# Designs tried in a protein design chat: VH-VL binders against Epoxyqueuosine reductase QueH (queH). Part 16

Target 1, 182 residues: Epoxyqueuosine reductase QueH (queH), of Dehalococcoides mccartyi (q3z8v0)
Amino acid sequence: MAPKLLLHGCCAHCTAYSFKYWQEQGFAVSVYWYNPNIHPFMEHQSRLEAMRKLSAEMGFELITEPSYHMAEYFKNVSANVDGRCRICFDMRLGQTAAYAAGHGYEYFSSSLFISPHQKHQDAVCSAEALAKETGVRFAYADLRKRYSDSRHITKPLDLYRQQYCGCVYSEYERFGKPNSPA
Below, E stands for the ipSAE of ESMFold2; O stands for the ipSAE of OpenDDE; V2 stands for 0.75 times the mean of E and O plus 0.25 times the DockQ between their complexes.

## First folded at step 11 (VH-VL; framework fv_indenebart)

Design k1 (from e3 with heavy chain V31Y; at its last look DockQ between E and O 0.03; V2 from the best seeds 0.00; counts 0 for: pae O 10.1 > 2, placed apart)
Fold by OpenDDE, look of step 11:
Structure k1 (fold): chain C 182 residues (1-182), chain A 120 residues (1-120), chain B 115 residues (1-115)
Amino acid sequence: as target 1 above (182 residues)
Amino acid sequence: EVQLLESGGGLVQPGGSLRLSCAASGFTFSYYEMSWVRQAPGKGLEWVSSISSSGYTIYYADSVKGRFTISRDNSKNTLYLQMNSLRAEDTAVYYCARDRLWSYGDFDYWGQGTTVTVSS
Amino acid sequence: QAVLTQPASLSASPGASASLTCTLRSGINVGTYRIYWYQQKPGSPPQYLLRYKSDSDKEQGSGVPSRFSGSKDASANAGILLISGLQSEDEADYYCMIWYSDAYVFGGGTKLTVL
């Protein structure tokens, strides 16, 4: 039996190839949606809708965390806005690992590791720490070079495309500050 | 079949250096944390060092900090242990051990070990 | 003062049960830690047996007989490896291990003799 892997999906465009990759590695992959960092709520919903469409297209199981946990996100981030990304990773990957542990998944990973726009090393460190803490195995692959391939997969699907990382801080950086990456 | 093959052991004088290698096969090496564990003659097991699959996370036993360096080349499926400033108490069989995919605990596969003897 | 303490030796008869203890140092709560057990026979590398944190968080190594089981004694602040139906081939050294303070720590090992 193929080992079960819970793949955290940060967005449809990152998840597409990530899902394909881990399937090709021999895993039974389910995608987990938990992104309390995506604001405002309507942006969260737009990206979720894109994920749902992708799920239907690619045929993967999409598990959506019922709780948005916006308040908790801001509670955690407000103490250290400059360190918000690590906190964000800890929160998102932490929830993923916890869900994995509670539902019989042997491995967890994230589509975050395909994005060239993410603090890759910080995300890896977060996942490693969480793996140690939870005992759930962390499946790692640097897929940054395949980011364009993932976007290619999603291109014909006409899915919502985000213009910033997700949080209101990143939105401000994207639209309020010139030359800020999305 | 998972295989781990250590090499590089030998006789060295105190203060000398050795570089151990562990060739891995039968699994996706880049997915797994790897560790070195040693065993002095007639003694128990002692953890030496661990390195994550990405290489971003490394741990050392206090007894080897500053002297030993763990590294890996995922393209070659090889784990390394650079040992400098060797001491008599470093004399041991050195085992390469695989931890399951980022599990941080269960060394599920071990090599046969390579012997390091530090003596004047 | 060692983080993990194991009896140096233990003897038991074939068919009997052997209980190997791994006592954690005072101040370290056994309930918090996953305890890993390894078996080592002469001239061979260690072999992973099982891990035990709780009944809901435990695992048996591949190919490890069910007569090997892990548990904890909270009162003794110890991990327990129980070997039921002891067989001659079970004669070996047994080591416990935990992750503690950013390090793997092994017990001193117990030599199990099957009489």
Scores: ipSAE 0.006, ipTM 0.572, lowest interface PAE 10.1, mean pLDDT 92
Fold by ESMFold2, look of step 11:
Structure k1 (fold): chain C 182 residues (1-182), chain A 120 residues (1-120), chain B 115 residues (1-115)
Amino acid sequence: as target 1 above (182 residues)
Amino acid sequence: EVQLLESGGGLVQPGGSLRLSCAASGFTFSYYEMSWVRQAPGKGLEWVSSISSSGYTIYYADSVKGRFTISRDNSKNTLYLQMNSLRAEDTAVYYCARDRLWSYGDFDYWGQGTTVTVSS
Amino acid sequence: QAVLTQPASLSASPGASASLTCTLRSGINVGTYRIYWYQQKPGSPPQYLLRYKSDSDKEQGSGVPSRFSGSKDASANAGILLISGLQSEDEADYYCMIWYSDAYVFGGGTKLTVL
């Protein structure tokens, strides 16, 4: 039996190659959507819709939470906005590892590890700590060199294309400076 | 500062070959898709070829398939275009262009171009 | 029929607005395509301006003034680049582009003259 891996999907464009990679490594892969960091609500829904389309196209199981959990994100982040990315990783990967532990997944990982725009080592440290705490194994691969390949998988699928990392803090950082695009 | 510098253009006879290079600096080259776009004298833009960051995914314009080969050496931060069986219609300025990570086809940085002239 | 058709030239006065059109061939629906726009001044390489698919799927290029904007005219099956408050520096060739049939395809370009 192929070992089961729960893959946190941060977005469809990062997940496409990440899913393919772990499937090719011999895992039975399910994708888990838990992204309370994506704001506003309609942006979250647009990215989730893109992930649902990818799931239908690639044939992977997509596990979603019915609630958005925005309030918990801001509760955890508001006291330390400059350090929020580690807290955000702990929330998303923590929920993924907990789900994996409760549902018979031997491994977990994340599509975060393909993105050149993430604090990669902070995400690795978060996942390693969570693996120790939950007893679910962390499957790690540095896929940043394959990011363009993931985007080529999604290119023909007419998926929504995100314009910032996800949170309103990152939206402001990208667009709110003097002389930024409207 | 992002810089793209093309080289290797020149005068060549029909049926001949040239190899274009594009030296990249100021960014992590291995994370980006790269493209070649050409412009014949007095004419519009024509996309030639694109290559993914790993080199695994490659696309060619129909007009160059089988004659041109795009490649990259990520250890040297260099994009290449091997052009074989050149024709008069291949005469153009050839631009190296970088695709932005968040979008397909943005071509957010372009080199100054290198001129290829195919003439008998 | 060309995949993308642009008028060869367009003239407009300083301070006015110009609408540059990029018409998709019949059988290709503008609504499903992301339209990219590029500016090219004489003797220079092209420069990315913006892309537009919908109001929720659009982007302005780095350093591109907000007086440049994209939209679509569904009844004309066309992408539109609007340049408001025209300046003499806006005199250039403008190209649209899409990804179609495993290729990037450019329009023929429009020469914008500001006079």
Scores: ipSAE 0.007, ipTM 0.618, lowest interface PAE 10.1, mean pLDDT 89
ESMFold2 (binder alone), look of step 11: mean pLDDT 93; pTM 0.950

Design k2 (from e3 with heavy chain V31F; at its last look DockQ between E and O 0.69; V2 from the best seeds 0.00; counts 0 for: pae E 9.2 > 2)
Fold by OpenDDE, look of step 11:
Structure k2 (fold): chain C 182 residues (1-182), chain A 120 residues (1-120), chain B 115 residues (1-115)
Amino acid sequence: as target 1 above (182 residues)
Amino acid sequence: EVQLLESGGGLVQPGGSLRLSCAASGFTFSFYEMSWVRQAPGKGLEWVSSISSSGYTIYYADSVKGRFTISRDNSKNTLYLQMNSLRAEDTAVYYCARDRLWSYGDFDYWGQGTTVTVSS
Amino acid sequence: QAVLTQPASLSASPGASASLTCTLRSGINVGTYRIYWYQQKPGSPPQYLLRYKSDSDKEQGSGVPSRFSGSKDASANAGILLISGLQSEDEADYYCMIWYSDAYVFGGGTKLTVL
């Protein structure tokens, strides 16, 4: 029996290859949507819709956390805006690991690890710490070199494409600061 | 079949250096935390160091901090332990161990060990 | 003041039950920790036996006989390895281990002699 892996999906474009990868590694993969960092709400919904379309196309199980947890996000981030990304990872991957632990998943991972636009090491450290805390195994792969492949998978699907990382701070950085990465 | 094979042990003078290697096979090396555990002659087990699957998270026993460096090459399925400033009390059989769970995990597989002797 | 304390030795007869204790230092609540147990025979590396945090959080090592079981004694603040139906091949050193303060910590080990 294939070991179960819960894959946190940060967006459709990152999730596509990530899912394929872990499936090819022999895991039974389900995708978990929990992104309290994506603002405003309508942006969150647009990206979720893209994920749903991807789920239908690729045939993976998509589990969506019912709670948006926007208030909690800002509560946590407001104390340290400069450190918001690590906090963001802790929340998203923390929830993923917790869900995995409660639902019989042996492993958890995230599509975050394919994005060249993310603080990769911070995300990995977050995941590792959470694995230690929850007892769920963290499955790691550096998929950054396969990011374009993931985009190629999703390109024909004409899915919503985000223009910034997700949080309102990143939005401001993207559109208020011309040289800031998305 | 999971296999761990340690090498690099030997006789060294105090203050000297050794580099241990552990060749792993039979499993996806990059998915597992790896650890070194040593055992002095006639003594109990002592944890030395652990490294995460990615290599980004590392832990050391206080007794070896600043002297030992754990590392890994996932492309070669190999775990390393660079030991500097060796002391007599570092004399031990050094075991490579696989940790199934990064989360307070157990060492489910052990190598046969490699002997390190620090003596004048 | 060791984090984990084990009796140096224990003797038991074949067929009897042996209870090996792993006592946690005062101030460290045994109920919080997963306790791992290892068996080591002379000339061999340690072998994983089982882990026990609670009845709902425990695992038996692959190939480890069911006569090995883990438990806790809260009153003694100790982990317990119980070996029922003791056999001659069970003669070995037994180590307990926990993750504590960003380190793996082993007990001193117990030499189990089967009389």
Scores: ipSAE 0.158, ipTM 0.731, lowest interface PAE 1.9, mean pLDDT 93
Fold by ESMFold2, look of step 11:
Structure k2 (fold): chain C 182 residues (1-182), chain A 120 residues (1-120), chain B 115 residues (1-115)
Amino acid sequence: as target 1 above (182 residues)
Amino acid sequence: EVQLLESGGGLVQPGGSLRLSCAASGFTFSFYEMSWVRQAPGKGLEWVSSISSSGYTIYYADSVKGRFTISRDNSKNTLYLQMNSLRAEDTAVYYCARDRLWSYGDFDYWGQGTTVTVSS
Amino acid sequence: QAVLTQPASLSASPGASASLTCTLRSGINVGTYRIYWYQQKPGSPPQYLLRYKSDSDKEQGSGVPSRFSGSKDASANAGILLISGLQSEDEADYYCMIWYSDAYVFGGGTKLTVL
């Protein structure tokens, strides 16, 4: 009865309100985990475990890709590190749209669109191109003004707290300062 | 029910400008790609321009590129077409059409159209 | 070199079938495209009928009778709209459309006359 939406979950902290929002819009929502951009592997596992805890608390279906695809991420990104975020969006949203097309989802979206720290316009353009390619509709809402609502949902759960976007390049950009404490 | 209501058509001289509006109701406007499609008197359909639900992705037909600007205001549920440097060949009924929720590009609802006449 | 070509007119008898063609330009393979079909009656905006890419990737528009169907003729590089059991209200202009080269492209339309 309710149209099905596959929601890419970039992290638990962005997914909490994003899931609630799309459910309130009348969709049957499943959350899709595919984040080859999160390094090292143990960081990826910590964030995935936080998402599993959120899934249990909020009662949403969580779909995980068995393969991590870290090597494919670095192959695609290494020659253009300065432009990597668009490549990263194409990989994550591309896999989400493809899964949606093959499994009877009318729509896809992403928790990326609640984050104030993402290249929002690039992610939107990536999703819109993928919608035309796959024939799955992109459900868009700019939820950046609701980011604090998502954090209010996750704060009491004491979930693993990520300290950088996800990739080793973003980790270096955040913490690799020339004047960092020795 | 779904409604699309075009307005802003009229008579204009070559080289002039018009702004078309399409007021949408009965559906969640921000979920849909919107398009303008025109039809000259006695002729077939010609796609003019499309704008994604977010407004970030825009396409134009070659015949209007650089002269027409599509835009939308999701807070007002309104689609616009700014038409500049109008030519006689732009004379047509202009339809507002939406992409259906199910698929992409299948324009499942059309307005009744607004008539633009470019004549000296 | 139009991207999509449709015959200007077609006539058929009530109760018969009509086969409307939408031929893609040489060098554009019909097999890879979703073909969309629209009906337009005089004085009215177009109405979505159906789309077809393959028998496993097709859709009927809401309220469109099953006697309207889509197919392809690969040897003619064409999309096909079949209307069976023709009725007088099927007399209309019919347009095909595809997404090609960052544009929606309509065919020139076929006027179907039911005699």
Scores: ipSAE 0.007, ipTM 0.591, lowest interface PAE 9.2, mean pLDDT 88
ESMFold2 (binder alone), look of step 11: mean pLDDT 93; pTM 0.948

Design k3 (from e3 with heavy chain T28I V31M; at its last look DockQ between E and O 0.75; V2 from the best seeds 0.00; counts 0 for: pae E 11.1 > 2)
Fold by OpenDDE, look of step 11:
Structure k3 (fold): chain C 182 residues (1-182), chain A 120 residues (1-120), chain B 115 residues (1-115)
Amino acid sequence: as target 1 above (182 residues)
Amino acid sequence: EVQLLESGGGLVQPGGSLRLSCAASGFIFSMYEMSWVRQAPGKGLEWVSSISSSGYTIYYADSVKGRFTISRDNSKNTLYLQMNSLRAEDTAVYYCARDRLWSYGDFDYWGQGTTVTVSS
Amino acid sequence: QAVLTQPASLSASPGASASLTCTLRSGINVGTYRIYWYQQKPGSPPQYLLRYKSDSDKEQGSGVPSRFSGSKDASANAGILLISGLQSEDEADYYCMIWYSDAYVFGGGTKLTVL
């Protein structure tokens, strides 16, 4: 029996290759959608729709957290805006690990680890800490070099493409601060 | 089959250095935390150090902090322990152990160990 | 004061039950921690036996006989390794371990003699 892995999906374009990778490693992979960091709500929905399309195309199980948890996100981030990314990772990966623990998944991971636009080390440290806390194994792979491959997979699907990381702060950085990375 | 094979042990004078290696096979090395545990002659087990799968998170026992360095090369499926400023009390069999969980993990597989003797 | 304390030795007859204790230092609640148990025979590396945090959070090592079981004694603030139906091959050193304060901590070990 293939070990079960819960893959947090941050977006369709990151998830495509990430899913393929872990599947090829011999895991039974389900994708978990929980992104309280994506604002506004309509942006969240657009990216979720892209994920749903990807799920249908690639044939993976998509599990969506019913709660948006926007208020909780801002509660957590407002006190430390500069540290928002780590908080964001803790929330997203924390929920993923918790769900994994409660639903018989042996491993958890995230599509965050393919994105060259993410604070990679911070995300990994977050995941490792959460693994210790929850008892669920963290499956790590540096897939940053395969990011273009993931985009290649999703290119013909005409999926929604985000223009910023997700949070309103990143949106502001993207569009309000032209030299800031998205 | 999971296998761990330690090497690099030997006789060294106090203040000297050794580098231990642990060759891993039979599992996806890059997905597991790894640890070193030592056992002095006729004594109990003592944890030395642990390293996460990514290598980004590392822990040391107080007794070896500042002297020992744990590292890994996932491309070579190898765990390392650089031991500097060795002391007589570092004399022990050093075991490489696989840690299944970085979550207060258990050492489910052990190597046969490599002997380090620190003596004048 | 040691985080984990084990009796140095214990003797029991074949077929009997042996109860090995792992006592946590005062101030450390045994109920909070997963306790890992290892068996070590002379000339061999340790072998993982089982882990126990609670009845809902426990695991038996692969190939480990069911006569090995873990539990806790809250009143004694101790983890317990119970070996039922003691066999001669069970003669070994037994170590408990926990993750505490960013470190793995082993007990001093108990030498179990099968009479």
Scores: ipSAE 0.056, ipTM 0.686, lowest interface PAE 2.3, mean pLDDT 92
Fold by ESMFold2, look of step 11:
Structure k3 (fold): chain C 182 residues (1-182), chain A 120 residues (1-120), chain B 115 residues (1-115)
Amino acid sequence: as target 1 above (182 residues)
Amino acid sequence: EVQLLESGGGLVQPGGSLRLSCAASGFIFSMYEMSWVRQAPGKGLEWVSSISSSGYTIYYADSVKGRFTISRDNSKNTLYLQMNSLRAEDTAVYYCARDRLWSYGDFDYWGQGTTVTVSS
Amino acid sequence: QAVLTQPASLSASPGASASLTCTLRSGINVGTYRIYWYQQKPGSPPQYLLRYKSDSDKEQGSGVPSRFSGSKDASANAGILLISGLQSEDEADYYCMIWYSDAYVFGGGTKLTVL
């Protein structure tokens, strides 16, 4: 049988090509939704609905955590807002690795590694540490040069278009600072 | 078939430099941690350095810190060891070895090695 | 004191068993470590044999016969490689290894002679 890979999906737009890539590498891929960093709740729901549409269109299994865990996100981040990205990666990738360990996935990865807009090295370091801790293997590929291919897959589907990374801090950084683009 | 082929060994004077290469084939190189392990003539195994599949996490033995630099080029399926400020005690056969994960140490494939001799 | 200590040599008869020890330095508890074992024959690179932490956390290397097994002696603070039914081809150097203090650490090796 094909080795099983659990792919954390940060959004539909990043997931489309990431899923295709790992499937083409010979993995049996399931997509895992756990994004307590997306605020407010209605934005989280809009992005989750986009992922559900992508799942139906591409035929991949989508596993969702029913709990939003917003309170835990803010508890972990509030003492160090400037360092929040690493904490956020640890939360999302940690839950993904834990689910993989408990459900027979030999590998995990994330659609984060296709995004040109993320702190790529911090996310890689988080995943590598979590692989050591959990014993689940981290499947890594730098897919940032394929980001446009992912958008070409999702454009015909007319999915919800996100306007900021996901958290209220990033929303303020984009729209609330002097001379920020609107 | 998994293959690891080391090259770049030779004779150097103390204080000199060498760059070792390990060409990998028969597996998806970018998914594996890679290591260098050396063995002095008539002696046991000594781990030298390891590098994660991404290249972002690196460890060195204390005996080589500051003198050796491990690196990899995943687009060329090649592992490297830059060796500077070489000493007589660095004389050894240098093996490259494949490891499935950082924490496991399952060096399941080894090259045949390349010989480094440091002498005046 | 070396992190891992192995006896330099061991002899045993064909068909008998050999028990190779890998003793951890005082202050390092064998119970918390995965102990890795490697075989090396003259002129060849090492070959992975097995690892052992506990009966629920162990692995046999690919193609390694079940007559090779790992265990621990907690009172001696040692990992053990047991080779039963010794064959002449088992004559080799044997190394143990652990991950300790951000480094892989090998023992000094044991030369097993089968007479």
Scores: ipSAE 0.006, ipTM 0.544, lowest interface PAE 11.1, mean pLDDT 88
ESMFold2 (binder alone), look of step 11: mean pLDDT 93; pTM 0.951

Design k4 (from e4 with heavy chain T28I S103D, light chain Q59E; at its last look DockQ between E and O 0.79; V2 from the best seeds 0.00; counts 0 for: pae E 9.7 > 2, grease 20 > 18.9)
Fold by ESMFold2, look of step 11:
Parts: structure tokens; sequence; C-alpha cells
Structure k4 (fold): chain C 182 residues (1-182), chain A 120 residues (1-120), chain B 115 residues (1-115)
């Protein structure tokens, strides 16, 4: 039987090609939604709805973590905002790896690895450490060169388009400083 | 600073061929979708072709399908347009344009263009 | 029938506002499309100005003055580029664009004259 892979979905636009890639590599892929880093709540809901639409269109299983855990996100990052990216990866990928371990997935990965906007090596290091801790294997591919291909899959679907990475800190960094790009 | 520099334009007889190049610098070329857009003298803009960052996804305008081939060499930071079976209607300034990977279709930077004239 | 239609020219006075329209073909609903806007000055390549789909899905281009804004008129099936407080530097050609039927499609352009 095809080995099972749990794919953390950071957003629909990153997930579309990432899902296709791992399916083409011979995995039985389910997508896992857990993104406590997305604020405000209505932004989180807009991105989740986009993921639900993608799931219906592409036919993949979407597993949503019932808890948003926004308060836990802020507790974990507020004392070290400059170092928050590793904490954020540890939270999201950690939940994914734990779910995979408890539900018979041999592998986990993330749509984070297609994004040119992420601290890629920090995410890889987080996933590698979690694989050792949980015993679930980390399936890695650097898909950053395929990001525009993922956008081509989602373009005809008219999905909600996010304007920043997800957290209010990244929103300020994108739009709030003088001379920042709009 | 983002720079896009087109070259390879010139005067060509109908039925002839040209190869346009666009040299890119000031950004990570392999992360961006690239496009060709043309403008005939005194006319508006016409999109010609687009190619994804990997080269896997390619689109052509109907007016050039089967005659033009877009390609890229990410190791040389260069976009190409091979133009065959040229017609008088292909006379235009040809721009290369960048599509930011985060935003689709925005064409946020354009080169200065290279002129192709197809004339008997 | 053209997918996007723009008036060929528009004149407006300095300090006034100009409203540039981009009308979609009957059967194509403006509400579902992101409308992109570009400015082109004589002898120069186009410059990205902004895009608009809705108030929650829009973007201003880098360095584009806030007096440029996008909107839609659903009853006219049109995208709108509003330029307020017109300045002489705003005299240019303006193009709209959408992704439609596996192609980027530009409007015919509007020549804005500021007098």
Amino acid sequence: as target 1 above (182 residues)
Amino acid sequence: EVQLLESGGGLVQPGGSLRLSCAASGFIFSYYEMSWVRQAPGKGLEWVSSISSSGYTIYYADSVKGRFTISRDNSKNTLYLQMNSLRAEDTAVYYCARDRGWDYGDFDYWGQGTTVTVSS
Amino acid sequence: QAVLTQPASLSASPGASASLTCTLRSGINVGTYRIYWYQQKPGSPPQYLLRYKSDSDKEQGSGVPSRFSGSKDASANAGILLISGLQSEDEADYYCMIWYSDAYVFGGGTKLTVL
C-alpha cells in the first residue's frame, strides 16, 4: 500500500502543488490544517475557507485541528519576537508530527517548503528535530522553485489571497514600517 | 535594483526568425515567473507568453501559438523568446516582465524593450 | 467582442479627479476578477499601479501615490481607476488587465490628458 504522508498546509496557495508533488511521489497524502500563527481570527477563517475550497476541488482529505491555540502562540513568542519563526515552526510542525504519530502516518511534511517567503532552513531544522523526537519520518523536498506552479493551480479557483505571512508581527513588518513595500 | 535587459531585436523579413533574450539581475531569477509583452507602434499592450519559475507551466497568446517558443535558463538568469514564421503583425517593442511569486499577474517590473520590425 | 473595453481618451483639469473605466464583456462578471492597472508614460515601459478585486483583496504598487485607487462599478460591469488631485505627471496611457481563458488580457488603454 502507498505510504501515508501527513502534509501540513500553511495556506491553500502553497498546498496545491505540494500536495500534487507528494502524491506523484507515490504517497497517500492527507492535508493537516493547524495555523495558530494566523491573525486576526477572521484572517485565519478566510485562509481556512480557501483551503476547504481547494480540498473540494482537488479531492484531498483535509484534517482540521479543532483548537486554534492563538493564546498559546502569543504566550510562546511574546518574550522573543525576533526569534519567533523557529517557535512558530515548532508549534505547527510539532502538532503535525504528533498527529501523524498517533494516526498511523509513516511520514510528515509541510507546504512551508514551497514558500520563498519562509526561513527555509529553520523550518527544515525544526522538522528534522521533530522527526527524531516522534519517530515519524520527515519527507523533504525543496519546492521553492515551484511556487509559481502552485499559484497557477489555484488561480482559476479564485481563492482568498493573503497579503502577509500570517501573524500580526509579519503584517507590521510587511506594511507598517516607513518605506516598506505596500 | 531589479534590472531586465532585452536584446535580439532587429529588422527581419516576413517568414524569418529572431531569438530575443532578457538578462535579469538584482533578484533571485529562479523564484519568479517571467513574461513577454509586446506593443505595436502606436498601439496598446499585448501579452505574448508566460513561463513559470521552473519552466513547467507555459502559456501563449493565440496569436503566437505554434510560432513562438518561450524558455528560460535559470543558471544564466536569462529569459528567451524564439520567434519563427514572423509576420508584419509581429512588429512591436517586446518587453520582458517579472511576476512577483507572492502576487500573480502583477508584472511589477518591466525591461526597456527591444524592437522587432517585420517588413518586406 | 473585446474582453476589456477602455475609452480611448479622457481629459481632466489639474487638481480634479479622473475616473478611468475598464468594462468587461457581457457574460464576464467583474465581481470575480482581480483588475490590474498599469501606467505608461511616452517612451517608457509600463509601470504597475495597483490591483483590485474587493476592499479585502487589493494592493497598491510600491511607491504609487495614495491618490491612485481602485474600485468596481458592478452595475456597469466595470473596474475603476480613480486618480484624485490630478497632477501634470499623471498624463499618461492607462491599461487594465485580467487573467481570462488561459491568457493575460489587456484593455485597449486610455490616454489621460491633464489640462
Scores: ipSAE 0.007, ipTM 0.614, lowest interface PAE 9.7, mean pLDDT 89
Fold by OpenDDE, look of step 11:
Structure k4 (fold): chain C 182 residues (1-182), chain A 120 residues (1-120), chain B 115 residues (1-115)
Amino acid sequence: as target 1 above (182 residues)
Amino acid sequence: EVQLLESGGGLVQPGGSLRLSCAASGFIFSYYEMSWVRQAPGKGLEWVSSISSSGYTIYYADSVKGRFTISRDNSKNTLYLQMNSLRAEDTAVYYCARDRGWDYGDFDYWGQGTTVTVSS
Amino acid sequence: QAVLTQPASLSASPGASASLTCTLRSGINVGTYRIYWYQQKPGSPPQYLLRYKSDSDKEQGSGVPSRFSGSKDASANAGILLISGLQSEDEADYYCMIWYSDAYVFGGGTKLTVL
């Protein structure tokens, strides 16, 4: 029997190739949605809907955390906005690893590791630490070079496409200043 | 600063070959999809080809399939277009363009272009 | 029939508004597609202006004035680029683009003249 891997999905466009990759590595992959960093709530729902469509298209099991945990996110990051990304990773990957541990998954990973827009090393460090804490193995692959390949998988699909990382701080960075980079 | 610099254009006879290059700088080249777009004299824009960051996924316009080959060398931050069996209708300014890494499907940066003239 | 059709030319006075249309071929629903707009001035490469799929899915290019905006006319099955407060520097060719059938497709372009 193939080892079970729980893949945290940050968005449909990152998850597509990530899922394919781990499946091709011989894992039984389920995708886990938990993104308390995505604001506002309607943005969170739009991206979740995209993930649901991808799930249907690619045929993977999608597990959604019923709790949004918005308040907890802000509680954790408000005192350290500059360090918010690591906190974000700890929350998202922490919940993933915990769920994995409680539900018979031998491995966990994340689609975060395909994005060139993420603090990759911080996310890796977060995941490694969480693996030690939970006893669930961290499956790592640097998929950043396959980022556009993931996009090509989702390009023909009518999926919502985000314009910022997810959190209100990233939204402000994207739209709150004139002539902000695309 | 993002920069794209095309080279390799020139005059060639019908049936001839050219190899275009696009030198990229100012961004992580290996993370982005790249494309070629051409523009015939006095005409509109025509997409030619696109290549994913890894080179695994490639698309061609029907007008160039079987004749043109897009490739890239991420170690050299360079995009290529091998053009074989050139025709008069291939005469154009050829632009290399970057597809954004976040929201894909658009060309946010363009080079200045290199001119290809196919004539007897 | 071309996938995207643009008027060859359009003229408008300084200070006025110009609406550039990008009509999709029959059978292709404009509501489904992101429409990308580019500006090209003589002797220069194209410049990305904006993209528009819907009011909740749109983006302005970096450095692009807010007087440029995208929209759609469902009844006409067309994307619209609106330039308000037209300025002399807005005189240029404008191209629309979509991803369709595993290809990027450009419209024929519209030459905008500012009178």
Scores: ipSAE 0.124, ipTM 0.731, lowest interface PAE 3.1, mean pLDDT 93
ESMFold2 (binder alone), look of step 11: mean pLDDT 93; pTM 0.949

